# VH-VL binders against Arf guanine nucleotide exchange factor SYT1 (SYT1): the designs that were tried, part 23

Target 1, 216 residues: Arf guanine nucleotide exchange factor SYT1 (SYT1), of Saccharomyces cerevisiae (q06836r405to620)
Amino acid sequence: SRRSSSIVNALSSFVNLRSSSLSSSRQQHLQQQQQLQQKLDVSLEDLPPVPAPEFSDSCKDFLIKLAPYGKFIGIILTEKDDEFKKNCLNYLLTNCFEFKNDPLDIALRKLLMFLELPKETQQIDRLIMAFSFAYYKAQKSYSKKKGIECPWSNADQVYFIAFSLLMLHTDYFNPNNKSKMTKHDFVDLVHNDKYSGGNEIPMAVLTYFYENVTAK
Short names: E, the ipSAE of ESMFold2; O, the ipSAE of ESMFold2 at other seeds; V2, 0.75 times the mean of E and O plus 0.25 times the DockQ between their complexes.

## First folded at step 11 (VH-VL; framework fv_inotuzumab)

Design j4 (from f4 with light chain E55K; at its last look DockQ between E and O 0.59; V2 from the best seeds 0.61)
Fold by ESMFold2 at other seeds, look of step 11:
Structure j4 (fold): chain C 216 residues (1-216), chain A 125 residues (1-125), chain B 112 residues (1-112)
Amino acid sequence: as target 1 above (216 residues)
Amino acid sequence: EVQLVQSGAEVKKPGASVKVSCKASGYTFKGYWIHWVRQAPGQGLEWIGGINPSGGYTTYAQKFQGRVTMTADTSTSTVYMELSSLRSEDTAVYYCARETRPTFGGVSPYGMDVWGQGTLVTVSS
Amino acid sequence: DVQVTQSPSSLSASVGDRVTITCRSSQSLLYDYGKTYLSWYLHKPGKAPQLLIYKVSNRFSGVPDRFSGSGSGTDFTLTISSLQPEDFATYYCMQSIQLPYTFGQGTKVEIK
């Protein structure tokens, strides 16, 4: 198909540019992440009560009030289904992160270096949905500026791949889980997704993601 | 073929426990939440809880908290629901159902596409 | 918890009739990025429930085109354009915007 050919070329170009350096870059980012977590071993319960938004607060105004909470801002903004907090999260991810030059797995790691992942699964979903929208927007805008095809069909496709990467990581590195998700399982999960309406992701890209996520 | 096959009917006395199994086949088991839904005679459908086999994460309706336990065995692709301290009002057909599209949080606009055949649990003196 | 309420609770109809079932939620089922967390199910005695419609208006694979869904926010409708003999069943809407999932009380469609 003409659509499939275009997307395959764009994704293959990104994979080739990243595949040679990403395993080393990923290991370096992992080590940096571990150091930050150790130095920032403050619990959210150790901090003052989270302020409520004032009626006149813009998203920026409220985010400034949340600055002392550091890595917990993602948890605070996803704590419950709150339209204002969702808007603040979207503002944060769009304006305070730069994703345009990153493969998805690297962008996701950058997010999690600065924001602690919530423990409740519904909060995780809210965070990753917001991330995926911001990432897709950044990638689409970047691709347009460069005159190349965006590697992603839509934000929902990005969300499903980001979700799949997180699920793979948590499954693979859970010490209590003796039956690890295989490459075949991961590929099957991603290729069974027919709901994003996007073109299939090439095997080379999925292999790249699996091997980068499962690297020790 | 994607399918969920449940264990057979059970008859229990009040105060006992029941453990219903739900064996999945035809798809990657670890990627999908499995939910449990029941229907008492003459009543509608009622959600009991759900489990994600990847991390073993569970969520239960408040009504069942403390009486229900859901577990997964990834080696056999089987989910279990155990309901304790049974009463006559727990008499119902119990269904397992798979979310249509995998999610991390088990909250999906795509509904539940594959259902088990149902397991009748009868609680009587 | 989010509650959903169906109308009517039951109806009688003949083969060939057009029927409409409504579902109202206690809060908006619209989430960011245009996703609305409402699905419809068909349930016959002795059979497992069957998914008909997801995301308000998307027919699940294999569902005949006589079934359609519409609505937004808090108000939703399932329409069966021309009832067939196999369509006499109980129909449920379900919200899935948050756990616990909740179902409407059901609408029983019976032979007139």
Scores: ipSAE 0.612, ipTM 0.784, lowest interface PAE 1.6, mean pLDDT 84
Fold by ESMFold2, look of step 11:
Structure j4 (fold): chain C 216 residues (1-216), chain A 125 residues (1-125), chain B 112 residues (1-112)
Amino acid sequence: as target 1 above (216 residues)
Amino acid sequence: EVQLVQSGAEVKKPGASVKVSCKASGYTFKGYWIHWVRQAPGQGLEWIGGINPSGGYTTYAQKFQGRVTMTADTSTSTVYMELSSLRSEDTAVYYCARETRPTFGGVSPYGMDVWGQGTLVTVSS
Amino acid sequence: DVQVTQSPSSLSASVGDRVTITCRSSQSLLYDYGKTYLSWYLHKPGKAPQLLIYKVSNRFSGVPDRFSGSGSGTDFTLTISSLQPEDFATYYCMQSIQLPYTFGQGTKVEIK
């Protein structure tokens, strides 16, 4: 039982892409393994049955057990509304991702580079809400350190914009969709929201998001 | 002006099917779940199911599973609810209602802010 | 499924009276980083239901100040501080923490 075990080491083949904190040879091997897993189109059902949490597991302990499941960790941690799994997801997003100094669209791309979106819509909500909370905390902490105002009012606002970006992307790039969401439609969706503060987002920011999401 | 406008009243015999439409206007249709709620005579409000117009994802109350189908037509901003194998206890006013805030999963703490005018469906011999 | 129950089922009151309606859920409605998934609706015969209050205590746009909501966890209250003639209706609470959405059985507020 090694006292100094780090979740970064246990998950580095999946989460530490672009990290320079690993040795060059070890980092290259981990990156190659991750890329091969993506190329082989592995499904969750191809992997061994997911272990259940044990009574004494910390979030870190359980996440280490989940390391072999790679991109499916987000699906596993959102399968049910479970307080322990929610805490583990929060731990993962706070400690194994870096969102400071990132625009929201870039942070969302980072998340989805390493975690597969669930297919069930309630699981998607749980994942994106957890991401939005972690992102908001990171932005708030970063803004305080730099002595500037945080650009976000709260995590709920972050969630709504993240939702809007994902919806725009899936709509715009769906080959079966002949009626793509326009910039006007996207701006209308966001600016009509009075409940999460979408109407407070400047036009320049929405233009930036639309152009960046639809450019690829 | 955000509106949901439903199709007119229907009279049906037991064993038939009914299809009720709900046309949305005044907002970005694809962003919002539409729920269906009914009220039978002398009864309270009962949720039937909901649909995400993006991708057509649906969730139905267990009581209606296998008898209800919900669809969306994004080109006309219209959702449909079809209820089959009608019984006399299906006599009710059927409402469509919009989820106040867009979500992936169709739930939010904001309730349902816009309702259709209701459609009376009468099932009698 | 999450169940909600209302009390009373009906009441008689006069214009100007203070009215209190209670809603109890079978499970906590506190979820999602501190938000509570409880809303209130007004329903008159021949009309669509109208959203009054969301997130326990937030009045929907255009809802008069005489309507207020309170509570937490599993126990919630709608208060009408001074009844007006247009307030005689049936009131419903609804949980939206999960699907299926469920409503209370309703509270009919009638003229004494």
Scores: ipSAE 0.633, ipTM 0.805, lowest interface PAE 1.8, mean pLDDT 85
ESMFold2 (binder alone), look of step 11: mean pLDDT 89; pTM 0.922

Design j5 (from g3 with heavy chain T59K A61R; at its last look DockQ between E and O 0.55; V2 from the best seeds 0.71)
Fold by ESMFold2 at other seeds, look of step 11:
Structure j5 (fold): chain C 216 residues (1-216), chain A 125 residues (1-125), chain B 112 residues (1-112)
Amino acid sequence: as target 1 above (216 residues)
Amino acid sequence: EVQLVQSGAEVKKPGASVKVSCKASGYTFKGYWIHWVRQAPGQGLEWIGGINPSGGYTKYRQKFQGRVTMTADTSTSTVYMELSSLRSEDTAVYYCARETRPTFGGVSPYGMDVWGQGTLVTVSS
Amino acid sequence: DVQVTQSPSSLSASVGDRVTITCRSSQSLLYDYGKTYLSWYLHKPGKAPQLLIYEVSNRFSGVPDRFSGSGSGTDFTLTISSLQPEDFATYYCMQSRQLPYTFGQGTKVEIK
């Protein structure tokens, strides 16, 4: 249940708007968002219409406009195959999350503590691809600074392991699933990937991931 | 060995429906999108749609929307494609094919590595 | 939808000939992680299509080295360096950058 100081700072920066200096329309959006944030089980459809980016918006400018949407920011930025929103998502993941020393499963938990996973599979892909890119870059940069070899071959490998972890979690904890994915099934899924290097992940690492995911 | 085995040939009248099965073996079925591709006589290959067996999520080419339904039975590792309101131009060989590498969205740069043997569907008066 | 166009539609060649087939996409197939979402297939009547080349230039397992792929962005080429009797077939390129997947019209390689 603990939160990192980096994540708390990121959330604080997204909410920092002066109410007295806001237009009537923006003040109404902020008030509506605050009220909806109090409710359990609020959905994106319960919130005011998402603002469109303005021509001159930087990624930071647009993310500030999205701050009232909280956990739904990931869904909003992945709605369409949109270059500006993809850049905003990359900015968010690079500047507001700290991944450099985290195992991938922990980094995924951090992501999903603050961002709701989309329901639509193409949006999930866009979110997890962006996460995997940001995670890989953080790991690569940290490894370079320390003079050590990065444990990951490329961002696509990170994506595939993140995919595999999320698949395992949703499969294992689905109460309607008669036959849970076994460790053998999980290892087979990962080790059949000779295209992005899933087959290079040691059994000990996969055992760690399987046990850690299925224990919760 | 990884295989996709399809149901046998079908002959149908216009207006009927057909349901083709595709049974997978030799791999972790839940992880891989299965696509359906057809070839009408004298024509090229045409993608119809695809299904993610783990969530049952589907995508269909627009021209088939409303006439095609794809389902998966994870207990038998089988995908089904049902095409309704059949027309003579639906006469084709129908293939199922596996996405080479698992993804959430069903697209990748790695193509489709395993194909079923094909099912001839003939629609005639 | 992304349109994919092949040329030629048909060609005649002899065993031992060098054959080239081109594929053009209506938009760039470059996407995430610097990868280009184009693949090539071989198809003979009565048989299933076979994956030959993925991600522009990578030969699929068991594909002879006489098959090679090249290109970038919107323009791609499949080359058969020395045509063999088993290579007389129809060849398709396919974009997988987005759904719906789309194939080229096919290039039928026939014997002279």
Scores: ipSAE 0.782, ipTM 0.885, lowest interface PAE 1.0, mean pLDDT 87
Fold by ESMFold2, look of step 11:
Structure j5 (fold): chain C 216 residues (1-216), chain A 125 residues (1-125), chain B 112 residues (1-112)
Amino acid sequence: as target 1 above (216 residues)
Amino acid sequence: EVQLVQSGAEVKKPGASVKVSCKASGYTFKGYWIHWVRQAPGQGLEWIGGINPSGGYTKYRQKFQGRVTMTADTSTSTVYMELSSLRSEDTAVYYCARETRPTFGGVSPYGMDVWGQGTLVTVSS
Amino acid sequence: DVQVTQSPSSLSASVGDRVTITCRSSQSLLYDYGKTYLSWYLHKPGKAPQLLIYEVSNRFSGVPDRFSGSGSGTDFTLTISSLQPEDFATYYCMQSRQLPYTFGQGTKVEIK
């Protein structure tokens, strides 16, 4: 039977409770409406068996086959450490999402509005790692086109900040947690990291993120 | 200073349980996986399992599944490892170690940067 | 599980010697963002293990220049260019590509 983790439930609450604060575009509004219309209390187990990739499938070919699975596509593509499915996930995120004009927290909300978060932490890692790569590439490409410096050093930095935002939300809104992560704790977590460049993120940006994640 | 400080040595009989503590200081405790690694006399290092203190998510090496429990107390910044049904083969020094960079899944390319001083557990009749 | 093996299991050397230790993984340790999930540790009796090298070749903070790491995929090397008295210890490689984490069996570097 289905089992949900506390992390998945908290992250789903992040998306659901804050969906009204997402930037709206005509494309994103239509996709949100389609997602809401498909939320008829259906689990992946209730759907027909997921098709296997055919020998000659491109990523696009396989994603077309997965289209009926809607919000579950992210879970399907991260089920295990599979190179072809990883490539399909990267294709989806780079070609079907627009991230270059969004702050990271808004881009994360857009992602999770359309793709259900996996329950297992390893699948979450695969999804957020793929998202962070796609987000970084979009930001880098946009910055190059405009002749400006990309605000991000690399995809690993994006991943670390995305992790930090989602962990903060999970921690802050867990009703069983009596000792909530403070702004100081969050800033300390990010600024102590010199491996993914967390220490390079300005205080004002971290304050903005903390307040937006924990507010309302 | 980032530091992990473990509880003192234990002497146990076969069949008993032991609970080793690992108190963290100098960093934001909730963000980092804590791993447990042991070394039996004359042997190499062996990973036992790990815990993410924020979500309480754990992973254990299959060999220890069913005998090991890892917990975290975020109010005291302390991780515990309890090993039950002790055997003489469980005699070892037990270390806690911090994952260098926070992750969801508990793995990273950056190794384990901070280690506790070790706790000798002796299982003897 | 990913297995890692070291060679040699032990060696004898003098202060000033160049030492090379190899580590071989049963599977590639290359993963996301082009990073390779291999680290090296130094361990002395009565002390905690110490991180020396992360991501194949990056020296951890405070690690002397005489330590260097190299390799790719499944084959890795730790080199100590000129042994010092404090370097007589057991050295471990570890893969962190997936759980369970696995260590090599160790290489004991002893004074000749």
Scores: ipSAE 0.747, ipTM 0.869, lowest interface PAE 1.3, mean pLDDT 86
ESMFold2 (binder alone), look of step 11: mean pLDDT 91; pTM 0.942

Design j6 (from g3 with heavy chain T100Y; at its last look DockQ between E and O 0.60; V2 from the best seeds 0.00; counts 0 for: pae O 2.6 > 2)
Fold by ESMFold2, look of step 11:
Structure j6 (fold): chain C 216 residues (1-216), chain A 125 residues (1-125), chain B 112 residues (1-112)
Amino acid sequence: as target 1 above (216 residues)
Amino acid sequence: EVQLVQSGAEVKKPGASVKVSCKASGYTFKGYWIHWVRQAPGQGLEWIGGINPSGGYTTYAQKFQGRVTMTADTSTSTVYMELSSLRSEDTAVYYCAREYRPTFGGVSPYGMDVWGQGTLVTVSS
Amino acid sequence: DVQVTQSPSSLSASVGDRVTITCRSSQSLLYDYGKTYLSWYLHKPGKAPQLLIYEVSNRFSGVPDRFSGSGSGTDFTLTISSLQPEDFATYYCMQSRQLPYTFGQGTKVEIK
């Protein structure tokens, strides 16, 4: 069972992250950053108008111009189906995030701690798709360097699971939702998926994802 | 057996609103997007929008933006589509349909495998 | 908006005939990770549409082997290898690559 072994290895990495001294310091730093952002209570419309790209801008040049927008960079780069901004988003996710040792749920949490999730459905889709490609590429490259099997079959599988975790979080933490998706239903839905490879992920791993996502 | 059962035919005057229901059974309601498609007399199929009952996420064709609202009642496994400011050209059979992939399916549907029986909405003076 | 145009708009055929319907998109339907958002439906008067083909070439469950789909990018075909009496209907392709998701205008397959 090559697929099951790969997912078990990802679980082992997550456990080490949660328990290690480095993980503790990292969690403390992330919590402090979140507290500062909440204290400021800044919205995107309170900031100066977003600069337009210049003809000569590289992705890096434009991202530097966007630095003052902080957590809103994801919203800005996904506002439209724009090839240059898509390339800038890919650049950001590839060069400013480290995903190689992260289980998917932790990587997704890391993304959303630094970037605000857009409210528009198509913007959400563009962000999660870009994240999933960057995550898969990082996992595949790391696995190749280490001479081990990549835990993921392809980027579409990553996208499917990442989107499922996001939708689960939205469902579970919606205060108007009294009938939350159960662990059994979530695990069955994902594990029965033969179209994007959800069926390749062990039930125990999906149970772990449910528990971690709904703990927030 | 997976089923989508829609509410009955409606006759409305221009300027009114209509709310069509679509009751799902035989599957995990929250796990699938529900889409709405209509067919006006003598015309082809037209996609209106979709809703994910899990988080209430919706996507609408721009043509209907501002006139259509889709909601879900998870306690009754029912999706509603409300179309306001009706015009005679809104006369059509309205279908609800389920995205065929068994989970959240992402945002873009690959296909709609289960369809309701259709609801005729007639808009006339 | 992405337009999908079917050809022909109608055709007459006999039982046993091979039928080919084309669907052309105004822009590529290839999306990230190699997915192509094109599906085919069969629609008879007074009945709901039925899914035939998803993701260009995958036959939906219960659809007979005589139905096949092919194509890539902007050009797609639905083929019925040997037309049966129950196959006289209107056929639609649908793109879901980009909002608004759109159907072709339909191809009516009539008995000759």
Scores: ipSAE 0.585, ipTM 0.791, lowest interface PAE 2.3, mean pLDDT 84
Fold by ESMFold2 at other seeds, look of step 11:
Structure j6 (fold): chain C 216 residues (1-216), chain A 125 residues (1-125), chain B 112 residues (1-112)
Amino acid sequence: as target 1 above (216 residues)
Amino acid sequence: EVQLVQSGAEVKKPGASVKVSCKASGYTFKGYWIHWVRQAPGQGLEWIGGINPSGGYTTYAQKFQGRVTMTADTSTSTVYMELSSLRSEDTAVYYCAREYRPTFGGVSPYGMDVWGQGTLVTVSS
Amino acid sequence: DVQVTQSPSSLSASVGDRVTITCRSSQSLLYDYGKTYLSWYLHKPGKAPQLLIYEVSNRFSGVPDRFSGSGSGTDFTLTISSLQPEDFATYYCMQSRQLPYTFGQGTKVEIK
């Protein structure tokens, strides 16, 4: 049997474990804000102004400040090409998600269940890049611990496949799209890629990804 | 076999809009970003923006933000670039070009391997 | 914006000469995971640009061996080892590390 932490559990544990300085009143306000996000169709603009990082902030310190923003943390950390925020995003994905036993499509689904996908293309790109690094690191570490070969060649390969799955989902479920990307075209396009190592992924695995991503 | 075919030359007055088409053939249209590049007379190449036909994701040079719109029609394998509020300095040859790698692989191009023949847009009063 | 500046702006050379074109960017073009987003294009009068080199040093399919690319970080070079009559063109480098993607101003190669 297996147990897995949800992103909600990991974020809550992260805040409580690493934030002993919060007052009870402040904690109650933070919890209320998180609950309001879950119950209402809110946008980032509806929430209190996002705090700026302080000179002394570690990634953990800043993430504690961002905890009340819930699903918007990904949007906040990818707004600009910012090295500190990039490091904070990597920290979040490494410490609050568990990916080592997940197929890539399931891991990506977990990510997007708890973090809202940004609307701007550059922010999407930064989020998926960070996810792919964290996923690859988890997979490689787990494979090494088990004495088996990691199924992924590098983080760029993971990024290529993850981005491909996101684009497939967007294309397939767009109601205005009369001509869906077929399984044959998707598998051939990805499997013919030598630039990011798509050709190293067995066709059966790519078929599995297509079927799971388009199943709704 | 892989080909991009653009619409014909256009003559426009200042303040008008132009819409240039780029029809793709010989490859999986949704698999590749399409970029637009122009060259004004006596000038070098200038990148305008790009579009991913899967879902219509776009990127634009800030210089053109608000004046340019790129769209894709997947049923005809055609991308369009519309430039509004035309000025005389917009007189140029406009090219569409395909990203070398499959577009499922990200936003930043490694290079543009297939180019359309170019469309001359002349803006004159 | 990342500026990329080519040197020289133009040159004249004879058939068989070695030609070197430099491209310098205002900031590093090295990206995460070791990728460097620098490409080279050939542009002949009356034709569309043609891709020569991608990711600094990789020749595109069908590009003759006399074309080579090198460099890293901010400094890049296109070399034509033995100039041929068909190599009359303007050459452009392009960075695609950061929006807006930008071309160098071009280097016009004239043979004589």
Scores: ipSAE 0.516, ipTM 0.754, lowest interface PAE 2.6, mean pLDDT 84
ESMFold2 (binder alone), look of step 11: mean pLDDT 89; pTM 0.921

